# VH-VL binders against RNA polymerase II C-terminal domain phosphatase-like 3 (CPL3), part 3

Target 1, 181 residues: RNA polymerase II C-terminal domain phosphatase-like 3 (CPL3), of Arabidopsis thaliana (Mouse-ear cress) (q8ll04r923to1103)
Amino acid sequence: FASQKLSLVLDIDHTLLNSAKFNEVESRHEEILRKKEEQDREKPYRHLFRFLHMGMWTKLRPGIWNFLEKASKLYELHLYTMGNKLYATEMAKLLDPKGVLFNGRVISKGDDGDPLDGDERVPKSKDLEGVMGMESSVVIIDDSVRVWPQHKMNLIAVERYLYFPCSRRQFGLLGPSLLEL

## First folded at step 4 (VH-VL)

Design f4 (from b04 with heavy chain S103Y)
Fold by OpenDDE, look of step 4:
Structure f4 (fold): chain C 181 residues (1-181), chain A 121 residues (1-121), chain B 107 residues (1-107)
Amino acid sequence: as target 1 above (181 residues)
Amino acid sequence: EVQLVQSGAEVKKPGESLKISCKGSGYSFTDYWLGWVRQMPGKGLDWIGIIYPGDSDTRYSPSFQGQVTMSVDKSITTAYLQWNSLKASDTAMYYCARDYEWYGDYTFDYWGQGTLVTVSS
Amino acid sequence: DIQMTQSPSSLSASVGDRVTITCRASQGISNYLAWYQQKPEKAPKSLIYAASSLQSGVPSRFSGSGSGTDFTLTISSLQPEDFATYYCQQYDSYPLTFGQGTKLEIK
C-alpha cells in the first residue's frame, strides 16, 4: 500500500509571517526597513520583502524555509488564510516560488477584501471544508485557536509572530517590536 | 511565450465612447498585474494605472482617475481600457504591459504593440 | 508625486562610444528604479530593474547604478541598435512615474 501523507494546514498571518501596510509603518521605521531589506537581498534566503502592488512590508518568521522544507517531506502542505485571494496568492508565491510545496492548495476568504484589512480581534472562523474529507488526517498550525471552533483537536497553537510595531499594537502588546530590536 | 496583443487603431470624434483591449497569452493571466501606459504623439510615457486580473483590483494615477476605466475579462484573458467621452487630448498611443514584481522588484517586462487612438473633430 | 528628471534630454553619440544617462528623483526612492528602451514606432522594452539588475536578454554593455535620488544608465560601447529613447521609472510609490526621456541619436 502506498503511504499517504497527512495534511498540514498552515495559517499565514502571524503564523508564517507578519505583514504591515506602508501607511501602518512609521516614518522613523521606514528607513530602517529599507536598509534591512537591502541587506536581506544579499542573503541566500530572504525574509524581508517590500511589495508595492500590495502596499505592504512582509517579514517571514525565522526558520520558515527550513520548516517548510522539512514539513513538505512529511505532509501535504496547505495554506489557509482569512485574507483575500490576492494576498493569499502573493504569499503563496513568496513562500513557494516554484509551486512545489503548495501546488495551488491555497484557501482564502473573500474576493474583494483588503488583504491586510482584517482585524484579529474580530471574530473569525475557519473550517476544513474543502481542505480534507477526513479530519483525522489533518494537522493545523495557527496562532489563533478561536478561529477553529470545530477543529480544536487538530490544532497546534503556535506563538504569534509579530515583527512590526503596528501588529504588536493590534494585539495590545507593549514594548519594542522585533523591528526595533 | 508571453504575449500581449492589443486591439487595432481607433479613429474617433470628441464625445464618443471607446473601449480598447489587450489580450494576454503564454502565462497565467490572473497572477500578474497588468498596466496601461499612455504616450502622446512625440511625448514621453505616462502611467495610467494597473489592474490585477485575479480580482480586478486597480490602482489609478490621480491624473487618470475618473477619466478612464480599467477592466478585465478573465475568461478570455483580456484587459480593457475604456473612455465614456473622448477628448481630443486623448489622442495617443496606449500600451498595455505586464507587471513583474518579485520580492519587491518591479518592472513592465512584456508590452503590447500599442493601440493608436486618434480623436479629432 | 515623485518627479523623475532625466539628463540630458537628447544626446548624440557614435558607435563605440561610452554613453551615460542620468535620472534624478525628487525624493529618495532607494533602488526602486527601472530603465526602458523605446525605438521609433515600437513599444518600450525593459532594460534594468532595481536600479542595477539587468533584464533577461539585455546585453551586458548596459548597466545601471545609483540609489536614493541619483541614478545612471551606462552603455559601455554603443552599438547601432542602441540608438533609441530611454526612460527611467520609479516604483517607490504610487503613482508610478517616468522620466521625460532621453533621445540617443547617431552623430
Scores: ipSAE 0.018, ipTM 0.595, lowest interface PAE 8.0, mean pLDDT 89
Fold by OpenDDE, fold request of step 7:
Structure f4 (fold): chain C 181 residues (1-181), chain A 121 residues (1-121), chain B 107 residues (1-107)
Amino acid sequence: as target 1 above (181 residues)
Amino acid sequence: EVQLVQSGAEVKKPGESLKISCKGSGYSFTDYWLGWVRQMPGKGLDWIGIIYPGDSDTRYSPSFQGQVTMSVDKSITTAYLQWNSLKASDTAMYYCARDYEWYGDYTFDYWGQGTLVTVSS
Amino acid sequence: DIQMTQSPSSLSASVGDRVTITCRASQGISNYLAWYQQKPEKAPKSLIYAASSLQSGVPSRFSGSGSGTDFTLTISSLQPEDFATYYCQQYDSYPLTFGQGTKLEIK
């Protein structure tokens, strides 16, 4: 019997990576980011990116490359984001430059709006609409449990990845950010 | 093969309206920003703006803001640059180009052949 | 706006020559710089991005270097087909801006 892979649905923001808009980054941090990004370019695996057209910095979670590589062998990978198509497309390209991991299996919630512009106080909901296969064969990785009201049994909650100061503030966290460390 | 094919040369008078086109093929039209560049006769390149065909998000050069309008028709993978009222100073070659993004770096990697716009009384 | 200034505006060289064109940004742009080649009555062609990354299909005789404000495009051994106008372009900030161009002519 040929084994059918389970589907793994991966959230993007605060799960696989952390992004911050340019206007959310203080000038002092921008200088640091530019230096770090320059240094990052010299590494075999990059984790820090600046996207002018999206107006944001993006930091990938440590270990993400190894994770995706291993997961792709066991699961059919899907990306899920509350962001727009541009964001989803760019993040998909970032995480899968050769298109072999996701192969177009990317779900975005709209053409308008930026996930970073959303009011966190407004409840958001996700569903598996667009994900092929039986629900029982789907595993979801997300930092936010509350956004999956109908699929809690499929969900593996993970700790949020917060790299930027603005992201820590967004969740009411005190102390220095990973960027500042 | 990625291609951008632009509409033919235009000869217009001041005050007339104009809409030129750029048709993309050989790639996912909605997944790449598309830029417009002006080149006046014997001059350098001037960035007009970029548009994301996926959602029609636009970025204009301040010099061209309000002077031209970028738009797209996704159904036919075509981008447009339009003037409501041409000026003699609009006489130039206009290029569309795919704005390729790679890990935060950008380059216009494929260009249309250009559309020559001549505005004279 | 970020102004891009190329030097020289024009130069003459011979086949086989090493040619260097410089581009200076009015402010720091890290390595967010691209180079283009344009031949007469043709559309520009992408040569370099990220200041030093060679575009696919571009001969290895082309190279880019620099960061911050000062950048260079180098042609190690000029070929007949390399006589053209070259432009640098920053994509650090909006608006995107090009240098004024450097016309490379045959001596």
Scores: ipSAE 0.879, ipTM 0.962, lowest interface PAE 0.5, mean pLDDT 94
Fold by ESMFold2, fold request of step 7:
Structure f4 (fold): chain C 181 residues (1-181), chain A 121 residues (1-121), chain B 107 residues (1-107)
Amino acid sequence: as target 1 above (181 residues)
Amino acid sequence: EVQLVQSGAEVKKPGESLKISCKGSGYSFTDYWLGWVRQMPGKGLDWIGIIYPGDSDTRYSPSFQGQVTMSVDKSITTAYLQWNSLKASDTAMYYCARDYEWYGDYTFDYWGQGTLVTVSS
Amino acid sequence: DIQMTQSPSSLSASVGDRVTITCRASQGISNYLAWYQQKPEKAPKSLIYAASSLQSGVPSRFSGSGSGTDFTLTISSLQPEDFATYYCQQYDSYPLTFGQGTKLEIK
């Protein structure tokens, strides 16, 4: 006897966390980030990380640990990102250090099931067909509606998480970022 | 048990090519960066570079960029360090090492036994 | 390039002694520093990461401290197996760089 859970597909960027490349961070903000990262290490739940090999800073959305714990009891969790395999692997390790939440259910660039995912004739969007099978049995959480043209009925759109100033500029927002507050 | 086993010692002449190997076992080879480190006789450690076997992405020390090539063969969990034209100054011990990452901190946590390369006329 | 300068270059000490080895970076590297131990004709062994975090299996007599540009490795009571060469290494930026080494010998 098996009990089935609904699948919960989670977007990474601007949904669970915000990442910024070193080149996108001004020197004055880099100084602040280094200080905050040192202070953050002393806390039981770290939210700010520096990844040398990827050349980026990553800030987790507040409440992420409690959310993932609760969601894992109700849903079978999946990560879906347009990022490459290295990024997807590193973010999955960060979000799931014990490897018990996702169990390898991490979908990255090239995993969405379309033949020749690099085909320029196919639009760059997220798609569950061919990867998970039954879209009507899943819930999707993402900050971007436009990347899910085939699954709008399954989508719960959330407010973008914008910690870094460069991320606010990416979306055309003029006020200070959460780092600057 | 994580192991990195390197190819045997090499004696070469200047101008010759060479490819040395580092075979990983006991871990997911494609999920960790792998580094190469040189130690010249009686000297300290020099970082050559790192390669990510998952996609072959590389980072080279500027002093080694263009002088040596890192590559991997994922199907046999093996990394390579290759010279097209050896110099006498390439005489050294060469180590491969797994670059372990935890929350943005890095350490070379497992090392191969080293490959001694001797280049003399 | 970030230059890592260790002091002293060599050190003689007796079993039971407290030993301190210093590493200075040419620019600020926060706490992005690791320490390695290398015995003759052997590969290096990881001791410490993040300036002060002890690698698993490393005895508690080893400790690290510092941030920014000045770092120390301390061995509180030397054991016979601790006589080796010690290297600091920064992972703040590329190229990754090691200190020149500190050779710890029996007095």
Scores: ipSAE 0.739, ipTM 0.909, lowest interface PAE 0.8, mean pLDDT 87
Fold by OpenDDE, look of step 5:
Structure f4 (fold): chain C 181 residues (1-181), chain A 121 residues (1-121), chain B 107 residues (1-107)
Amino acid sequence: as target 1 above (181 residues)
Amino acid sequence: EVQLVQSGAEVKKPGESLKISCKGSGYSFTDYWLGWVRQMPGKGLDWIGIIYPGDSDTRYSPSFQGQVTMSVDKSITTAYLQWNSLKASDTAMYYCARDYEWYGDYTFDYWGQGTLVTVSS
Amino acid sequence: DIQMTQSPSSLSASVGDRVTITCRASQGISNYLAWYQQKPEKAPKSLIYAASSLQSGVPSRFSGSGSGTDFTLTISSLQPEDFATYYCQQYDSYPLTFGQGTKLEIK
């Protein structure tokens, strides 16, 4: 008999990856990104992507592929993002090109609008009620603790992944971004 | 098997309205962008635009903005291209095609068979 | 808009020949380029994406190269079924644009 896997809920933004809209990227960084992306194409595992239809750059957290592979063996994987459905779908496809990791287990908010178009100052919260099974069988990985007021005991807080300068600014961080290093 | 099946040939007069269709099957219709391409007789390919059936987000070529309207009916996995007032210059073959995304790259990987639209007095 | 210019507009070749078609972009598009094949009275078929990546099911005699503004599609040894019109397409920015096409005819 196959054992029932625990559920692993994964946040997307600033957890598994970092995205920036085209208009959030300075001109001086555009060329750098293009070159880095071109170089990234030569790697067996890519981490930097330019999505025209989404109008954004996306950088995956280092080690993401290995992480997802190992996690999928131990857990039933779920994505839970505050982004809209379109963004969630595209990121799910990116993270799971063969459709074997998540298999539609993607939770998003909203049906329209810009995937990154939102006021970060507005409090947001996530809730697994009605979506997930027993709370005791759920592990959550997210960079933000405050968005999980009802599931703090299930949460593993991780360091934010901030690749783009605009993302550092968003969190009031000074100094060079990973892009600039 | 992924398939895009387009509606039949149309013969119209200038000033008439028209709505042609493209039905997708064999894949998640709402998860892939769908594009429209025009090909005038004996000419090359013209990108009209793309639509995301999931939320009906659209991107139009400036040349076609305001000239045509893309829409979808998700319930029957069908996309539409419509004209409110046809012109003789609209005479062309119109293709729908699925936009396949692969790690940030895009290609039209599946195409409909095309709909021939003839507009003449 | 980014203009895509193909060269030549038409060419004649024989079975077994090596054929090269070029596509030039009016500005740098990195490798955001696709190639399509269209046979008479048929819809186009995807051949190459990302300038050099072969689409699934496409014969290995097809290859693409280039980055920036200059791109090439090469058929190493022409087969009878390869006589068609070929189009390049950029997807660097909207609007997406095609080259004017290259008609490959039998000599």
Scores: ipSAE 0.778, ipTM 0.897, lowest interface PAE 0.7, mean pLDDT 93

Design f4 (from b04 with heavy chain S103Y)
Fold by OpenDDE, fold request of step 7:
Structure f4 (fold): chain C 181 residues (1-181), chain A 121 residues (1-121), chain B 107 residues (1-107)
Amino acid sequence: as target 1 above (181 residues)
Amino acid sequence: EVQLVQSGAEVKKPGESLKISCKGSGYSFTDYWLGWVRQMPGKGLDWIGIIYPGDSDTRYSPSFQGQVTMSVDKSITTAYLQWNSLKASDTAMYYCARDYEWYGDYTFDYWGQGTLVTVSS
Amino acid sequence: DIQMTQSPSSLSASVGDRVTITCRASQGISNYLAWYQQKPEKAPKSLIYAASSLQSGVPSRFSGSGSGTDFTLTISSLQPEDFATYYCQQYDSYPLTFGQGTKLEIK
């Protein structure tokens, strides 16, 4: 009997990666980002991206590639984001360029929503009802517990990944950002 | 196979309206931006704008803003470029092209065959 | 708007020649540059993206280089099928803009 894999539901923003809109990035940081991105292109695994059409920079959480690789062996991976379809699609492509990890298992809940909306500004909730099978077979990784009111027992809360200064400000955090370090 | 098939050549008079089409096939139509490019006779390429069929988000060149309208019908995987009132200066070849994104890099990787629009009195 | 200026506007060369086309941006665009080839009465074809990445199916004799404001498309050994007009295009910022084109003609 082939054992059925458990489902792993992954949040995107502030969990797997951090994004910042162009207009949220100061000029001084833009220059730094451009240089870092150029350097990133020379790496075997990239982590910093600039998306013109989405108007945002995206920084992947360190270790994400290894994580996804290992997780994919143990779980059926799902992306579940409150971002819009464009954002979800692009991030899915980014994280799974060959389409082997998620295979279309991407859910975007906010069709018209801002993918960078912080929990402090816009109340949002996620629900797996009708999407997943048995609740006992689902593990959720997300930086926010409150967005999963009906699935708290399935949730593994992780520390928010905040790379950009604007993201730190969004959560009321002081001090330098990872970008500035 | 990815294909973009555009509507046939158009001959119009100034002041007339026009809507040309670009039908995509062989790929997920709603997952790729689609661009429109103008090429006047014997001239270079002019970017008109891009549209995301998934949500009809648009980006226009300032030069074309208000002059043309991009739209899509997802149900038939077709994009449209329309004029409400053509001018002689609109005479050109119009291309649609899939705007392929790869890790933040963009290229128009597939093009329609072009629609020739001739506007003359 | 970012202006893209190609040089030269036209070029004559022979089969086997090494050909270089330049593209200059009016401001820094990092490596957000693409190159296209267009043959008469045909739609453009993508050649290079990210300034130096070769599009799938494009012969290796084509190469791109540059970053910031100055970019180059090189054909190491010109083939008969390479006679065409070439365009650079920036995708650093809106509006997307093309160079004016470089027509490569047979000498």
Scores: ipSAE 0.877, ipTM 0.961, lowest interface PAE 0.5, mean pLDDT 94
Fold by ESMFold2, fold request of step 7:
Structure f4 (fold): chain C 181 residues (1-181), chain A 121 residues (1-121), chain B 107 residues (1-107)
Amino acid sequence: as target 1 above (181 residues)
Amino acid sequence: EVQLVQSGAEVKKPGESLKISCKGSGYSFTDYWLGWVRQMPGKGLDWIGIIYPGDSDTRYSPSFQGQVTMSVDKSITTAYLQWNSLKASDTAMYYCARDYEWYGDYTFDYWGQGTLVTVSS
Amino acid sequence: DIQMTQSPSSLSASVGDRVTITCRASQGISNYLAWYQQKPEKAPKSLIYAASSLQSGVPSRFSGSGSGTDFTLTISSLQPEDFATYYCQQYDSYPLTFGQGTKLEIK
């Protein structure tokens, strides 16, 4: 019989990275982002990306590359996002260019069985029961406790990663974003 | 191996409809944008648009919006470019190409062999 | 719409020559630029993305440079198989646009 690693379910947005739509980024910040992206390309591990077809900027949380490498040795990794399938696919490709970390274990909008909030692209809560079947055998890392009402004992909550000004406004927070600092 | 195989050459008259095809194989068809590019005889390349086979989301060049329709049939990994009423000025070679993405950079990395469309009376 | 203007539109050169082709964008496009090669009666082939990054399998004699509005494709020592038409293409914004092409011919 086989033995298996524990499963680690990773939230994407505000946990591993922060994304902002082009139309939510002010022109002065866009100019800064373009310069930072060009400079970031010269580094051995990149953290800032521009995705034309999705119309988004994406900034990875510091330390993510080292974290994913180490976590993959200890856990069977899963990605879970409330984003649509395109977004989930693109972020998985970004985080796993060799395709060896997640192996298609990517959960996106509609996969968890929960009814979607009035916007099909923004579900109200996350649920593993219908998707994974054995919630007690998993560890969850997410910035939001409230989206996991059925799995609180499995959750390790982390500080929300907020790089873009629009993301701070989304959560009603005062003061500058990391981009503005 | 990634392949894009296009339908054969077409000879049509103005006002006729036409639907040309591009069948993808050797890759996950629904995970990559697919583009259409026109090349008029002896001329350069014109971007028509792109479609995401996963959800049929599209982006059209303003020069082609309303003139052509892009669509996909995921079950047979095939993309289509369709005209309702051809014009003589539609005479051209039409290419499909996979729009490969790497860390937010895009390139058309695999191209079909092209479909020559000739529209004449 | 971002217009891409290539220079020269045509040139003749010999095997072994160093060749440069320029591409100018009508507005800043950072480094969101690709280069393609098209041989007669063939589909285009991707050469360079991100202004300067070589596609897999492209010979090292090809190089790209530039950012903002001015870009250059260089072939350091022409080979017989390099006689083709070359196109730049921006992916900064929609619509995606190609330059008008530069035809490189045997002298």
Scores: ipSAE 0.753, ipTM 0.911, lowest interface PAE 0.8, mean pLDDT 87
Fold by ESMFold2, look of step 4:
Parts: structure tokens; sequence; C-alpha cells
Structure f4 (fold): chain C 181 residues (1-181), chain A 121 residues (1-121), chain B 107 residues (1-107)
């Protein structure tokens, strides 16, 4: 094992970031998002993005840039999502613009499925079959315990990141989202 | 070095089919959207559409939807623009261009040299 | 469809002049705007994206500004190689649309 680094498997949606489709964002919130995105461009590390061709907004979880920097020194990083390949590829490019963190270790579940669907809407589960390395040497970070029925001993569950109002509604939560605060 | 090399000029009659090509090199062909732009003689630029070579996903301008077909062959890093029945009004210069993306901002940063298509009876 | 209107349609200027070209969108497009230069018999060349971000290899005498509906391309101290047609293009929404062009001619 000395020739192999420990593996860290990271979920994307609601773990590292939150995305919302244009048609799921109210016009008043769209105007707010456009202003926030313009202001965010002035910051050394950006957290809010608008992707025309994918038709969505993406908000990164606070602290993500520092987390990825530190984690890459300790682990061989993998991204694993039930989202389609286009979404997974674009988010990997966003999180790793120089291509030095993941090096192609991006796992997705084909072309079908809504990349913004929550764990309650997607019947599929994740399995380490797509992950390189030994299971006993793997750490998994995901907001959803239910998608990892066979790997609970390796899972660190994190609080779901819900920035957009539509994402709170998707999980049946009342009250304002982080965007609305 | 990023390059887009297009097929040569075409002279056609109305009703004929045509497929023109755009070969990309010097970059990861499947990781960037690729666009097609028309320029009629003495006129400005018209967006035809874009295609994502990674999965062949497309976006067409409504003016061109159903009039042309965009496609790719990933194995030879080549994109195509295809008509099944040309019209005289299709006479124009056709460009392919890479749609470069940086954190959600887009521009056509590299362009092919253009393919002149002339349709006359 | 978002219409992009450039002004002027053409202009004449001398080497060394400061030149401004404007582009107006028919609705708000934030800063989702690019500028292109096209010389006779050549493909367009990218100059600016995100309204004000200079493309790699573009001389610093080019600058862009604006947000919302009104945008400006500025060339400080015009050079002989800058005589061309300039186009703005929005990427706020589909269809992507170009301005009609501004032809910059030597005086």
Amino acid sequence: as target 1 above (181 residues)
Amino acid sequence: EVQLVQSGAEVKKPGESLKISCKGSGYSFTDYWLGWVRQMPGKGLDWIGIIYPGDSDTRYSPSFQGQVTMSVDKSITTAYLQWNSLKASDTAMYYCARDYEWYGDYTFDYWGQGTLVTVSS
Amino acid sequence: DIQMTQSPSSLSASVGDRVTITCRASQGISNYLAWYQQKPEKAPKSLIYAASSLQSGVPSRFSGSGSGTDFTLTISSLQPEDFATYYCQQYDSYPLTFGQGTKLEIK
C-alpha cells in the first residue's frame, strides 16, 4: 500500500456545491443572483457561477477551495456523483481548472437523470465498483447516507448544502434558503 | 497550439446535399463546445448553433433548427455541418469556432478559416 | 431574441486617435458580452469576454466596459492594424446574437 495514496471519494451535489436550473429560479432571485455574481468576480476565490449552456446557477460551499487544497495533499481525490457525465465533467473543471487534483477520477452514472435531483427522487445507489483503490483505505464524504448502502463504515456524512430556494423545496424544507437570507 | 481547419470551398446547386467539416487539434476536442457561424456576403455574423463533442449535445438557433444538422466524429476530432437540401440563400461563408468557457463566461476564442459555400442554379 | 445594436455603423479615424464603439442590448444581459475583430478576408478574432476581460494576446490598448444594456469598446491610440470591423455578441441567452458590426476605416 506504500505505493498507493489513501483515497477520498467526494460527492458533488449538496456536499461541495448546490446547483439550480434557470427554470427553477424565480425572476426576482435571478436578478439578485446576477448582482451577486458580478460582485463575486472581485473576490480572489469565486463561489457563484452562471452556466448558460447547462442552463443553471452553481454556488460553491464556503471553504471549498481551502478544503480541496489541503485534502489533495493527504488523499488521492475522486469525484462520484449520480449526475450525468456532462455535469460531472463541468463541475470537475470548475473545481480543478488546472486538472491536477482529480486527474480523470470522476465517476458519474451515464447520460440520463437530472443532475439536480435529490436522493429521494433517484432510486439508484452508489457503489465503490467505480473507485480505484482498497475499500478499507477509502474515505467517503457525502450528504446522503442512503446512496451508500454497502459502504457505511467508510462514510462521513455532512450537512446538506442548500443555497437555492428550489433546493430546500426539493427536500421538503420550510423557511428561507441561504440565498434568501 | 489550438487549430481549427475547415474543408475547402463548395459550389452546389439548389436541392443538393452538402457536408462540410471542421477538424480541431491542439486541445481536448471533447471538453469544449464548438460553434458554427454563418456570414452572408457583405453581411454580419449569424449564430447557427453549438455542439458539445463529448456527448453530441446541441443547441440550435431557431432560424437554423431543422435546416442544418451539426455532428461530430470524436475519433478524428472533426465536427460537421450538413444540409440535406441546399437553397440559394445558403450562399455564405461558414465558420466553426471553439466556444471557450472560463467560470461561466464564454467567447469564441479560436476560429476556423471558413468554408465558402456557393449555391446557384 | 436579444437584439444587439452597435453605434456607429462606420467611422473614420487617424492613427493615434482614441476610438469608442458602443453596443446596446434590447434587454439586460449583465456582463455577458464579448467583442470580436474581423479584418477583410479573415475569420473573426476574439478581443474581450465578460464585457471587460481581455483575451490572451490582445494588446492593452483595447478595453471594454459596461453592464446591463450599454457597453463600450475603446481603442486608445489607434494603430494601423486596428482598421477592421468590430462585433459585439451576447451570451446571456439563446439564440446567441451579434451586433450588426462597426467598420473602422482609415481617415
Scores: ipSAE 0.713, ipTM 0.891, lowest interface PAE 1.1, mean pLDDT 87
Fold by ESMFold2, look of step 5:
Structure f4 (fold): chain C 181 residues (1-181), chain A 121 residues (1-121), chain B 107 residues (1-107)
Amino acid sequence: as target 1 above (181 residues)
Amino acid sequence: EVQLVQSGAEVKKPGESLKISCKGSGYSFTDYWLGWVRQMPGKGLDWIGIIYPGDSDTRYSPSFQGQVTMSVDKSITTAYLQWNSLKASDTAMYYCARDYEWYGDYTFDYWGQGTLVTVSS
Amino acid sequence: DIQMTQSPSSLSASVGDRVTITCRASQGISNYLAWYQQKPEKAPKSLIYAASSLQSGVPSRFSGSGSGTDFTLTISSLQPEDFATYYCQQYDSYPLTFGQGTKLEIK
């Protein structure tokens, strides 16, 4: 009857990757990022990207490529973001260039004109609207617990991925970011 | 196949308004940025701007900001470039082009045939 | 604004020649550079992106190189269909800017 894989809902920002707008990146760090992006292009598995039209840098969480490969064999994968449709489309293309992992299971809940998720300080909530399957057969991976008020038992919370200095400041954290190390 | 088909040549006088069109077909119109490029007679290429048909978000060259308006009607997969008051210096060939993106690299991979706009008193 | 300066402005060459066209940016643009070919009375055609990556369907006699400020388009053995005007274009920063063009003419 119900012979299908469990569904895995993956939040994007601070879970799989970290993005920073150009105007949130200091000039000194911009120079470092350009050098790192040039070096990263030579590697078989890229992790650092510059998107002119969205005006932002995106850094993938280490291990993401192996994770997605293995998870796709075990779960029906869904991407979920509170970012807008442009951002969701670009991140899906980035993570799934062959289009074989998500098969259009990409959910965006944000307003047009703001490509990134909003900060955690304003009320927002996520639900499983648009995710096919029974709620009891869904696993959620997200860095933020309180945004899932109805599905806390399905949630695996992960440490926020904060590569850029501006992202650490957004969450009130002290000390150097991963870019600065 | 991907096609961008532009409206026909225009002959106008200074001060007149004009709206030229670019109809896309053979691809998902709302998923790609679309650019406008000017080429004055015997000259090179000038970037006017780009528009994202999915939400009508725009980026304009400062040289063209406030001089021209880009818009889309996604129900008929058509983009527009519009002047409220033409100048003689607007005489040029105008191209639309799809801005293809892959891993943060961009190229105008398909171009319309161009619309010649002539503005003379 | 990033100024893109091409050299030479024009050149004459024969079928079979190796041709080199250069493009210089007024500031560093990493490898965010594309090359276009435009034949008379036709729209431009994309040749190269990311400084050195060939666009689909472009013959392998075309190659691009460089990063930072200095870039080169090379045609290893000219064919009759290669006589055209060539433009470089940066996509590092807004406004997007093109070089002034290099006209390649048959002798």
Scores: ipSAE 0.755, ipTM 0.903, lowest interface PAE 0.9, mean pLDDT 88

